# VH-VL binders against q09564r761to987: the designs that were tried, part 5

Target 1, 227 residues: q09564r761to987
Amino acid sequence: QIGVSGSRGMKNKQCIRQVRVENTFGFIDGGSNSYMSSSICRFMTSYLKENVSMDIRSILLRCHCELGEEGERLGASVMIIRVHEKRLEIASTGTMSAAIARNQKLKMIINGRYEIDDDEYSRIREAHGFVDEENRINGVIGSSRQIGHFSTFPVVLPTHSYRNIQLNEQIEGLIVGNNMIWNMLSIDDLNSTFHNNRSPIVVAKKIQDQLQSYDYGGNSNILVLRR
Short names: E, the ipSAE of ESMFold2; O, the ipSAE of OpenDDE; V2, 0.75 times the mean of E and O plus 0.25 times the DockQ between their complexes.

## First folded at step 1 (VH-VL)

Design n6 (framework fv_necitumumab; at its last look DockQ between E and O 0.09; V2 from the best seeds 0.00; counts 0 for: pae E 21.4 > 2, placed apart)
Fold by ESMFold2-Fast, scan of step 1:
Structure n6 (fold): chain C 227 residues (1-227), chain A 120 residues (1-120), chain B 107 residues (1-107)
Amino acid sequence: as target 1 above (227 residues)
Amino acid sequence: QVQLQESGPGLVKPSQTLSLTCTVSGGSISSGDYYWSWIRQPPGKGLEWIGYIYYSGSTDYNPSLKSRVTMSVDTSKNQFSLKVNSVTAADTAVYYCARLRYSGYYFDYWGQGTLVTVSS
Amino acid sequence: EIVMTQSPATLSLSPGERATLSCRASQSVSSYLAWYQQKPGQAPRLLIYDASNRATGIPARFSGSGSGTDFTLTISSLEPEDFAVYYCQQRSNWPLTFGGGTKAEIK
């Protein structure tokens, strides 16, 4: 069972988009550019309808290739999730994160708040980029790994995180969302909301309601999978 | 160093199925960083991309060939294969297998190629 | 589908001369263009990716330039082993497409 919830927040522009085709879900965050997220969403919707069996990593890379000249200065975070009967696939690049619920606890399995370690810092520096105190690339880009930003290649790369998770009896579910969720709510709070409610749509709605209680101008995307 | 080697019959009769296999050595076909591709070249003509396969079995084909082409992968043998159905003389070509890098969508390693002639 | 057009079809030069090969796209491919070299009886070899980056092991005499719809492969001084057919390939749009090739041959 899957529950999905999203909000424009206090912003006039919707920079976050969702797409669903069959058992595949896409989440696109264009940062400050709603046109970029809308363009990618339209491409991904069309593409997924025509290529439902395509590997989700390949879909993500094709989105990068299809950005054209708009991708020169602009980019987006993209997460693709495909739900199977006994397994779950996630491919992500950018600032979206995922946490798995196992043994009454939530643990991050994809962390879109990419912490720049020594190796990544060295790679960026060797490519003539720089990292500021908030881990922003060249002072403006939120992640060193996302689609687009061709003018900053190879400082910013379209490489992805990929997980293929077998759904066994110990796995209770998954929470997926953009960085607003993970920045505003603690893992313990999310865990409590997840385990105090059996319906995934109720979990997603409660998380959305908690975020709306903050005086924050951001957008949110939430997907909850609960077994 | 990664090496790719094509194998299969060099002669196929019209209306039959062309079948080729590519064996990968010096690297794992199960690597998530690469797609495995077929490209063909009719005698005296240019290159035509046929399709690729990911080690999970996911495929994508050139729309011009999609109705007649199937690819498969065998990760235990480190091989991937191409089938072209209902061949005609227009399918006579040197067939190359090649590795496609996701970081730039270019072909960094190629097999030596195998000539397939469609003739009665 | 993006159509890639290469010119000239045949380029006749002597060893030591500079070679300039052109590739034009039917619509913009930004800088997402690769070049390959193919010698008779051999598989293509990657020379240049993303318009101007030399692949590993490729001699400095090979250079690529251009963006948008117009691209150039330059060989600063032809060696005997450089007489081959050269292909460009775009990755901007799916499907991947190749140019028709330029044959560099000895005068």
Scores: ipSAE 0.028, ipTM 0.570, lowest interface PAE 6.8, mean pLDDT 82
Fold by OpenDDE, look of step 2:
Structure n6 (fold): chain C 227 residues (1-227), chain A 120 residues (1-120), chain B 107 residues (1-107)
Amino acid sequence: as target 1 above (227 residues)
Amino acid sequence: QVQLQESGPGLVKPSQTLSLTCTVSGGSISSGDYYWSWIRQPPGKGLEWIGYIYYSGSTDYNPSLKSRVTMSVDTSKNQFSLKVNSVTAADTAVYYCARLRYSGYYFDYWGQGTLVTVSS
Amino acid sequence: EIVMTQSPATLSLSPGERATLSCRASQSVSSYLAWYQQKPGQAPRLLIYDASNRATGIPARFSGSGSGTDFTLTISSLEPEDFAVYYCQQRSNWPLTFGGGTKAEIK
């Protein structure tokens, strides 16, 4: 079962978009740029329809390669999820996160809220980039791991995380969303919401309601999968 | 103790808009623990959930009524409202406002209800 | 939507008797079921939530049981004030839906 929810925020721009093609789900977070998210969304949709069996990691990189001129100054976070009967695959770059519900407890499996460690910091600096006080790359980019931003190469790279999770009886579902969801809501709150509601649609809606209640005025996008 | 009270016209002409307001007392609408909902009951019939609104303005409506229903909230007045457009005789009912628990989705407090008759 | 079916439509009993009301869901609602009592000219009153939990102020003679698709409201010994219409309501999925009601009337 699938539940989705999202909001455009105060700017009324859809900077976060979802794609669904068969058993593959895509998330695109263009930050504050709705054009980027729309462009990638359109590409990914078409590409997935024609290449439904392609490795999701390859699809993610293909999104990067197909950005064209727009990718010079713009970028995005991309997460691709493929649901199989007995396994779950996730490939992700950027600032989106995913948590799996197992044994009545949510566990983060993809954390887009990663802190820049010493190695990454050194890499960025060697590439003649910098990290500001708000952990923005070159003062404007939300993550050093994103597609696009060709002009910053090699400061920003499409480095992705990959998960291949075997599904078993203990796995109850999955929650995916942009980082603001995870910043605003505690994992305990999310866990409670997930396990106290049967419908993933209800879960997604509740999460959105909560997010909005904390005066978040930006874009949000939530996917809930439940067995 | 929380109390809810419906207010609005008891008679509405066909094709017009039904408008009701619920005033909450004894508690704040600005609580994350509750949704604020409308339920209606045609004479001699069962209960139909219309929708809810969160204090943040988030809404969800019954698909059967979604195209005609709009809810709003005024936290400063501790009120929330229902509008139903293009009413027909089928919209004749007792309309209840109720508090819907965020956790549990059960209605723990109800207004007394107000009859709205759609007639020429 | 999830369809809730209540039976019987009418239950005729005498004070002091045991009342058993049934509610069936068209699909599993787990334990996400509430019961309400409605007297003539009054708003519904919450009796039971999450299948078996009595709401505040509800007498012990009221009890709920069941899970999945089949639920039961039991009144161990009917009081005169218990003659009313009872509704079940599921919260498993949107839209929230109610049963058609069971009328408990005096025999």
Scores: ipSAE 0.051, ipTM 0.667, lowest interface PAE 3.6, mean pLDDT 92
Fold by ESMFold2, look of step 2:
Structure n6 (fold): chain C 227 residues (1-227), chain A 120 residues (1-120), chain B 107 residues (1-107)
Amino acid sequence: as target 1 above (227 residues)
Amino acid sequence: QVQLQESGPGLVKPSQTLSLTCTVSGGSISSGDYYWSWIRQPPGKGLEWIGYIYYSGSTDYNPSLKSRVTMSVDTSKNQFSLKVNSVTAADTAVYYCARLRYSGYYFDYWGQGTLVTVSS
Amino acid sequence: EIVMTQSPATLSLSPGERATLSCRASQSVSSYLAWYQQKPGQAPRLLIYDASNRATGIPARFSGSGSGTDFTLTISSLEPEDFAVYYCQQRSNWPLTFGGGTKAEIK
C-alpha cells in the first residue's frame, strides 16, 4: 500500500519531482533548479517505460550520463525504489533520506543529511577540491555524491548507495523524503505519524501538513510504503 | 464552536450489537484536519480508546477491540457511528465521541457521553 | 502497545496545596504526552499537550514536564474545582493509550 504527498510550498517552481512507472518509484531533487528535476523526471519516465526490468543502479547512472550542458555546474539528487513481491531495492545518490519501519521502530537506512568524514575529506583534497567551513564542496555544492557537476570531476561523483531489503514479517514499511522533512521533523515525530495511522495515504498527508503548519515554504515530496 | 452529541440505545442485551451515532454541529466532519473517534469508560474506571475514522472512510481500531468493532461516517448528515458486536457486561461503559487533532493526536472536543448498559 | 502507569492512584490534599502527579511509559514516548482533567459527571478536558504546553484557556497553575518515560503534572496551588481525576495519554505509537488515572480529592 502506497501514499504520496508533494508541495511546491511558497516557491514559484517545483524542483523536487516524483516518477512512478509500475513498481518503480523515482525521486529527483534538483535543488533550486526546476529544469534539472523536470528533465531528469521526463527521461526517467520514458526510459523506465521501455526498460521496465533494467537494474535501478544502471538507471541512476544513465540519468547522470544523459545530463546536458546544465550538468556542468548543476547537479541533482536521485533516489530510485523498486518494490518486488518479497523484497525492495533502493539506489540513491545525493541528499534524500529513507527510513524503514521494523518492529514498531523507524530507523534511517539512507541518510541524505551528509557529513563529510575524514576519508571523504581526504579524497576531495587529493582530487584538488576544497571543503569550506560550512562543509560545502568548492564553496557551493552541498554533497560530494550527486549526479551532474561535471566541471568538478572527480571531486563530486555520482556513485550511489544501494540497499536490497527482504520483506519479512518484521518489515512494516518505508518513509522516503527530501532533506527538509528530516531537518524539520524528528525521527520520533515521523515514527509516531507512521505507527498511529495504518493508511499510508494519511501518513504522507500528515507529514506534508506538519511541514506546512511550521511555515516551511520550500518544496517537499514524501513517499510512504506500508505492507 | 464545534459540538459533538452521542445518540443510541442505553440498554443492550448480551451477545447483541451496540450501535451509537455521533452528530457534529458547528463544524464539518469532512475536514482533512481532524479524525473522529470513540472512547469508552466503564463506570468508575479509566479511559479506553476504541478507534478513529477519517472522513474518507479510513479507520484505525484498538487491537483489543478490532475483531468486534466497525466505524462508519455519513458526511451528508455530518455524523459518524460505532458498532460493537457480541457485547458482554464488560462492554458496559460511558461512550464518548471526540474530535482528534491531526497535528498532535489529542482529543480537543468531547461529547457529553452516553451510558450503555449491557444487561439481560 | 505502550502501557502508561500513573501514580499515585489517589492524592488526598487540601485546597492551596501543591499537587504532583506522575505518569510513566513502558517505553520512550519522547515528549508526545498529553494530560486530561475529568471532573465528576463530565467528559475529560485537555490540559497539557506535548508534555509541557498548556491548552487554550487552561490556568497557569497547571504545568507539565518530563520526556522519555517519566512525566509530571504539577498544580501549584489547588483550587476547589481542581479536585478531579487526571489522565495521561501518549501519542508516540499506535494504539493511543491512556494511563489509569490519578484522583485528586479533598482531605
Scores: ipSAE 0.000, ipTM 0.397, lowest interface PAE 21.4, mean pLDDT 83
ESMFold2 (binder alone), look of step 2: mean pLDDT 93; pTM 0.936

Design n8 (framework fv_necitumumab)
Fold by ESMFold2-Fast, scan of step 1:
Structure n8 (fold): chain C 227 residues (1-227), chain A 121 residues (1-121), chain B 107 residues (1-107)
Amino acid sequence: as target 1 above (227 residues)
Amino acid sequence: QVQLQESGPGLVKPSQTLSLTCTVSGGSISSGGYYWSWIRQPPGKGLEWIGYIYYSGSTDYNPSLKSRVTMSVDTSKNQFSLKVNSVTAADTAVYYCARVDYLYGDYFDYWGQGTLVTVSS
Amino acid sequence: EIVMTQSPATLSLSPGERATLSCRASQSVSSYLAWYQQKPGQAPRLLIYDASNRATGIPARFSGSGSGTDFTLTISSLEPEDFAVYYCQQYDNWPLTFGGGTKAEIK
């Protein structure tokens, strides 16, 4: 079972969307733009209904290709999760991260904080982009690796990470969230909340409450999947 | 760039407490996202994880050592420390401090140079 | 605790040759495996994480592969500076555990 919780600041619109088709889950974060998350959500839902068994990496790449003219200036972070009886697949691009709960510990399995090392910094600069003090690309883009932003190519690349994880009795669940959750809350806090509460919706709500207690005014979304 | 430096006595007598400190520079120990760890290596042998600490004081220790080890953190000095009680010759090792960026996984991205501790009378 | 077994214990090769180092886990660690290089008198240096991702500054001749219980570190063409001890480490379960190491030495 899955619990999902979200929040938005007073001046912001919710720009995070969810897709569910059978055993496949999509999470789309359009940053500050609700149009992109809605557009990708509509495409992914329709595409998955007609192509239920298609490789999730292919689905993610198709989302990039189908952005049309909006993709010239806009982009999104996308995570696709497919649940099987004995395995879990995750494909992701952008700023969302995921941690698996195993043996009373949380382990990161997808890291949406793409590290801008010297090589990546040089690549971006040679492509006539820049990285600001908040690690934003051209002052506005949250990751150098996400879908869309065609006009910035090759500054922003639609590359993805992929995990195929065997499910065994030690795996208790999964937490997925945008980078705000991982930056504001420690892995210890998240682990404690996950293991002290059985209901995934209660876990998601408690994580949301912790963010609110820090006077954080931004948008956040949390998915908790529990076995 | 982040740098870690171990310090402490090179010689400890059997049954005494071994005390080591790691000084972090080029980054804050109080910044979230990181655990700070100790790993040891007896001469000519492999690596053994001892434990890690978060800047809040939260710790996890290797069960094989849990009854004898304690870690602490001093955020004002940007340091964290290890104590090993009731040492024996088996505790002779090079002790390393290291960083874990837990957003990437529980592996060690930056290491101190190591400090040799010999347990001898 | 998960026991990590590295083989061979010692690998004797000449510069320019391909090195293949094995690491086996006593139970599945998925892809939660790192590789380190340690030169005499030095701290270990991270080479590979998540079984196959190269760490920053690591030359392209180093590559990692595998998942579950069987992992391989490959050095496509040995350079003189690559003769060192290599350790694998799992981070799927705690306690965190290291392999016993493989020493790459000049033939």
Scores: ipSAE 0.006, ipTM 0.478, lowest interface PAE 13.6, mean pLDDT 82

Design t1 (framework fv_tiragolumab)
Fold by ESMFold2-Fast, scan of step 1:
Structure t1 (fold): chain C 227 residues (1-227), chain A 122 residues (1-122), chain B 113 residues (1-113)
Amino acid sequence: as target 1 above (227 residues)
Amino acid sequence: EVQLQQSGPGLVKPSQTLSLTCAISGDSVSSNSAAWNWIRQSPSRGLEWLGKTYYRSKWYNDYAVSVKGRITINPDTSKNQFSLQLNSVTPEDTAVFYCARDFYGDYAFDIWGQGTLVTVSS
Amino acid sequence: DIVMTQSPDSLAVSLGERATINCKSSQSVLYSSNNKNYLAWYQQKPGQPPNLLIYWASTRESGVPDRFSGSGSGTDFTLTISSLQAEDVAVYYCQQYYSTPLTFGPGTKVEIK
């Protein structure tokens, strides 16, 4: 069995959407422009609902395909999670992160700050892009692997990461969030909150309260999944 | 449903230009997710990818090195089609030519045209 | 260029029996970031274009019967037809789409014994 809860950030300006259809969960972060990226978030949410039975990696690629003209200059981070009886599949692109609760610990399994190794750096340079001191692509884009940003092709690619995790009794759940929660709260604090509270609703609320105590005014979204 | 329909002459003389067209229905030639390919098949070379055209903010082409310099693949957005021009043909270019769609992330050719046999002979 | 090879060149199998076709690539077609092998299998019947059966080495295309399965990783791949039907008589091709130029195997002819 799995319980699920999510919460919104402190401000009512969000381009983050959560979708649930059957055993598939989608998380879409359209970035900081609330007007333009909201249309991308809405479109991708609708698309996920219409194509729930497809392989999750194919669904992620189809989201890229269906962005239309907005995708020329805007992009989005997408994470899709499908829960099976004995396994958990995650496909992800962009800057969203996920941590798995296992053996009384939280461990990052998706780190949304893409690490640019020598091979990726060379690829970007050969494509006439550049990586700045903050690991931003062309000075603006948060990840070299996310959907949209058609005008930068082939610098930014819609290539996704994939994890297939065997579910056993040691796995207690998952926390998914945009990069704001991972920047503001330590993994130890998140672990403490997760394991001291059984209800996923309560966990999500307490994480939100912790963000508020730091006077964080930006967009954030939190999903907590518990067995 | 997406379909590809090919047209063009089946006989070309040596040294002339081979020209084929692939008409697309059910999808746009300027789809940001699709790439539009030409592939040929002959007994001596088997299946051989020739190149592709695709739209990502602007039009791009990739060509196989074996035909680079004499091949052009062009989209036509008004007619929703793309074409192949192969210059200076020789009898060794005799083949069945196929157009086909792939997707960047999937790359596999999921939709194919019916094929056009082109004979290069005097 | 990535060179694809297939074995055997030709295979005769009785109806209802298992057919196995092998494909090798000259270098790995596994992309580590998504753990996907960029390898496809096609079926071609006389007078028809190739028809996609399997992509990402083991994912069946929509509408393809479940008697077709793909396996393997890296450089060595297998297409299996678990119980050969009369309509499965065809030439089968593997194809890598890891790197340009896209390349195909030479094909394996499957015939009824």
Scores: ipSAE 0.000, ipTM 0.536, lowest interface PAE 11.5, mean pLDDT 82

Design t2 (framework fv_tiragolumab)
Fold by ESMFold2-Fast, scan of step 1:
Parts: structure tokens; sequence; C-alpha cells
Structure t2 (fold): chain C 227 residues (1-227), chain A 121 residues (1-121), chain B 113 residues (1-113)
């Protein structure tokens, strides 16, 4: 079963969108541009309806290729999840994160921003980009891996993280959310909320309420899956 | 149409702070597809880029190393303008100063009218 | 820093004739993976700010007459005015926007012969 909750921030336009077609779910975070998330959402919804069995990694790359002129300087984070009877697939680019609930514990399986280790730093510098003190690319871009930003290629790449997880009896569910959720709430708080509430809709709403209690005025988008 | 209009004093004494303002019409200083630059022009150095401010979820600045930490470029969203402050000026800073919009493609598509600033006692 | 040079420093051309201005960068401004040259050309008339003519080395800005064209790749670039008109008397600057600091050439003055 599945629970979804979202919030439009008081100080921002709604730049986070969700897509659902059959057993495939998409999260799209257009950063500070609501046109980006709306455009990608429309494309992904139409494409999934016509191509329900296509590899989710291919669908994510298609979102990059379908951006028009706006993709030259703007970008977006995208995560696609496909739920099967005995397995879970996740493809992601950008800054969104996912954690799996297993044996009363919550563990990150996608950690948001692509890690800027020594190899990645060297790649970015060799491609004529730079990384600032806040790990932003060219002082602006939130991740070295996300769709769009054509004018910075190959500094920013539309590459994906991919997980194919076998579902067994110890796996209780999944929490997916945009980057702000993981920065504002601890894994322990998220784990407590997940295990103290059986309904995924209630879990998602309680996480949203906790974010509001911290006076968070930005956009939030939460997906909770329970077995 | 986009227009940039500059204002500020044309004479500054050595060691003082040079302050200029660029007022924007036809676009927003917080536009996600623009950046707002200061450039100066002198006979000795030609056209010299000084720095820029731009909004992408939050405000950012890039500055030329040639002005070595004595420069600040700040946006003012309420007045739809941006400013330049250059500290500890010397006669070598005498130049015509331009503000300019950096467009979607990274080139300067609109310029202010220019302000001649003379640094002299 | 990327250093920009231009040649000649001044050029005298008769009305209706071709004017050619060269620009060289000390490092390549071609982004090989997207195949774009981060090179622009500006025109500056006396008492006016520079005006954008060409970006991406060869793309004319909207409203710029067809007689202006840009060519070249990597480190060597050319601005061509196919048939010089009186209103084209100006100083022309190339500029790289490949890396900060953004840098300009020293300019080429175009005069009527």
Amino acid sequence: as target 1 above (227 residues)
Amino acid sequence: EVQLQQSGPGLVKPSQTLSLTCAISGDSVSSNSAAWNWIRQSPSRGLEWLGKTYYRSKWYNDYAVSVKGRITINPDTSKNQFSLQLNSVTPEDTAVFYCAREDYYGSFDYWGQGTLVTVSS
Amino acid sequence: DIVMTQSPDSLAVSLGERATINCKSSQSVLYSSNNKNYLAWYQQKPGQPPNLLIYWASTRESGVPDRFSGSGSGTDFTLTISSLQAEDVAVYYCQQYYSTPLTFGPGTKVEIK
C-alpha cells in the first residue's frame, strides 16, 4: 500500500510534482522554476501511458532529452520508482533521497546529492566547472548529476543512480522525499513515525506536520510505501 | 523591453568607496534566466569584467580576482536594482562603469548607459 | 585567465567592401561535449555602451544585420562585415565566456577609407 503527501511552501511556487501511472511513480523537483516540474510531469505522464513497460532508466534519460531551450540553463531532480510484486526499482538524478525500512530500522539507499569525492571533483574541474564551499556546481547548481543544464555539459551530467531491490519479509517499506526532509528531520524521527503508524498516508501526513512545526516554508513531497 | 539605468557620483577621492546603482525595468533582478554584471572600461585596461550577482533559489556572487576582495555587488529586490561598492579606490580605478544583463546564453544583451568615475583628489 | 588578442588594432575599409577582424584566445573556448564556442562579439560606437552582435561564435543576435557574420572554433575566430556601411564605424571587441574571469579582446577600430 502507498501513501503520498505534499506541501506547497508559503514563500515559493509549487516546483515539486508527482506522477503516477499504474505501478510507476515519479517525483520531479524543478528547483526554483515551476515550469520545469510541470513540463517534465506532463511529458512523463504521457510517455509512461504509452510505454508502461519501458526501463525506468530510459524514461529518466528521456525526460532530459525532451527539455527545450529552458534546459540550457535550468535543471531538475527526478526520481522514478516502479513497484513489482517481489521487487522494487528506483532510478534517480538530482537531490532527492530514499530510505528503506527493514527489521525495525530505516537505512538510506539513495543519498540525494551525488557525492563529490576526489574523482568527481577532478572530473568537474577538467570539464571547466567549479565546486564552491557549499558543494554547489558553478556557484548555483545543487548537484553534479541532474537533468537539464545543457550549457554546462559535461560539468553536470544526466546520469542516474539505479537500485533493484528484492522484497522479502524483513522489508517493511520505503520513504522517499525531497532533500529538505532529510536535512530537517533525523533518521531516528522518521523511523519512529514510520513504525508507530501503520497507515502510509498517516506516516506521510505526520512527516509533513513535523516539517511545518520546524517553520519550514519550502515545498515538500513525500512518498511512503508499506508492506 | 529591458532597460538598465545607472546612477551614482562621478568623482571619488582616493581611499574612499565608489558606489553605483543600476535600476532595472522590463525584467526582474531575481530572474532565474539572467545575471547582473558590472564591467569597467579604461584606456589602460580596456573592457574589464568586475563581477556579477544572480538568483537561483538563493543569491550568488562571482567576482574578478583583479579587484581582490574590495568589491561587493548586491541586489535589491524591493527596488528592482543592483549596486556596486568598490572600496579603497585609487586613480587606477578611473573608468567608465557599465552595468549589463547576462542573458540566458551567457552573453551581455543589455547594457546601462555608462558612468564615468574619476578618482582624483 | 584566458587572454584575448585581436588583429589588426585598426582597419580602414572603403564603403561597400569587406572588413575582417581576427580574435585569438590563449586557451580553447570550445566546449567539446556540447560543441559550443563560448565567444561573443560586441560593437561599440563613440559615447555608447558595447552592443552584442554575435554569441556562440557564429549566432547573430536578434536585430543584427546579415552583413555581420562570425566564424572560427577553438582559439581562432573571425568577425566579417561583408559590405561596410557608414554606420559600422566603431570599435569591435571579442569576449570569451568560457571561464571566469570573463575577458575581452583589446578591440579593433574600423574606419572608413
Scores: ipSAE 0.000, ipTM 0.426, lowest interface PAE 17.9, mean pLDDT 82

Design t3 (framework fv_tiragolumab)
Fold by ESMFold2-Fast, scan of step 1:
Structure t3 (fold): chain C 227 residues (1-227), chain A 123 residues (1-123), chain B 113 residues (1-113)
Amino acid sequence: as target 1 above (227 residues)
Amino acid sequence: EVQLQQSGPGLVKPSQTLSLTCAISGDSVSSNSAAWNWIRQSPSRGLEWLGKTYYRSKWYNDYAVSVKGRITINPDTSKNQFSLQLNSVTPEDTAVFYCARDSYEFGYAFDIWGQGTLVTVSS
Amino acid sequence: DIVMTQSPDSLAVSLGERATINCKSSQSVLYSSNNKNYLAWYQQKPGQPPNLLIYWASTRESGVPDRFSGSGSGTDFTLTISSLQAEDVAVYYCQQYYSTPLTFGPGTKVEIK
């Protein structure tokens, strides 16, 4: 059976929301503003109920197009996961990452710090944007690819990464989380926690506890999916 | 061959702290493929897992909810051992305590056990 | 918590006869991604720690006689001793390692009839 669980930080305000409609999961990070994540969550829930067969990539773009005036200067990271009997689809934009557990190892399949290679640096520069030493766009925005930020177009684009993964007996599940998880914990630490604990909710809680040990503050939200 | 040797006091007074140590030979307490557990056994509760410590890039602990808040399991890499501290003991904590190893290679089951230490909590 | 139960509490079996012990978990311990049951069986003799017999519900530990076998899946498991020997007199425990806290069954005592 497939099990899903998540946890959140208890110290600071939370700007992360989760959605589930049938076999489709949404994970939304509004950054410093919970209004964005709440708005996207409501739209996505409604849209998915009426369009269960819609391509998940189209859903991401629709979320961008349905943002109101708040989208002028605010944005959000969104990951959509659809679970099928024999395959897994993931569409992602922004700073959330996903790692797949396979054959007793954990491997990153979506890297939420969109790699700013030479081509992407050139595109941003030519669009009159800049990338700082932390790979932030215009000193503030966490990814060159996320929804919203209309006023920075075409510096920030609402384009997505897409993965279609065939499920076999070696695939045990996945971990989805915001940027802090992947910056603070090594892939080996996450692998150890995932494989030493079979309950998705226990894995998510243990990752949250490990993050607290660093006392770096901030919110964390973890989604753990197990087959 | 991996062996676990236990030591600690057999009598503890109510409200005090129980301290036990498990010395490891034939393996490293910081082995990336092993975890180091404490389990107790009593007639009233049977076999009860208390928690574990393990090294994976850094040290981790897992504890059973029933003892959470009064239990600490700590590794000591210099002596190649790990310890159990159980605070605020009551007569209900009277049990034989075992240390045990589990590892990924052996199916996460407890393949190596210490000899056990009978701990009596009484005045 | 996953609760483990065993039946019977005790059984007496003649030498050379079959002994069967049942174990039930309150939740499935089958991990569908690897198709493994996270269940182990232990033998404990008086004055000794438990000794691992079987892991993954049916895999015998090295050195364990082939008269010991495990079967079952999900929530219902069986330990079988096909031809009881004198040295098999012990208490037998099942244990799940699917989820923390790790939990054991209450044990089944096997005696010679």
Scores: ipSAE 0.000, ipTM 0.416, lowest interface PAE 20.3, mean pLDDT 81

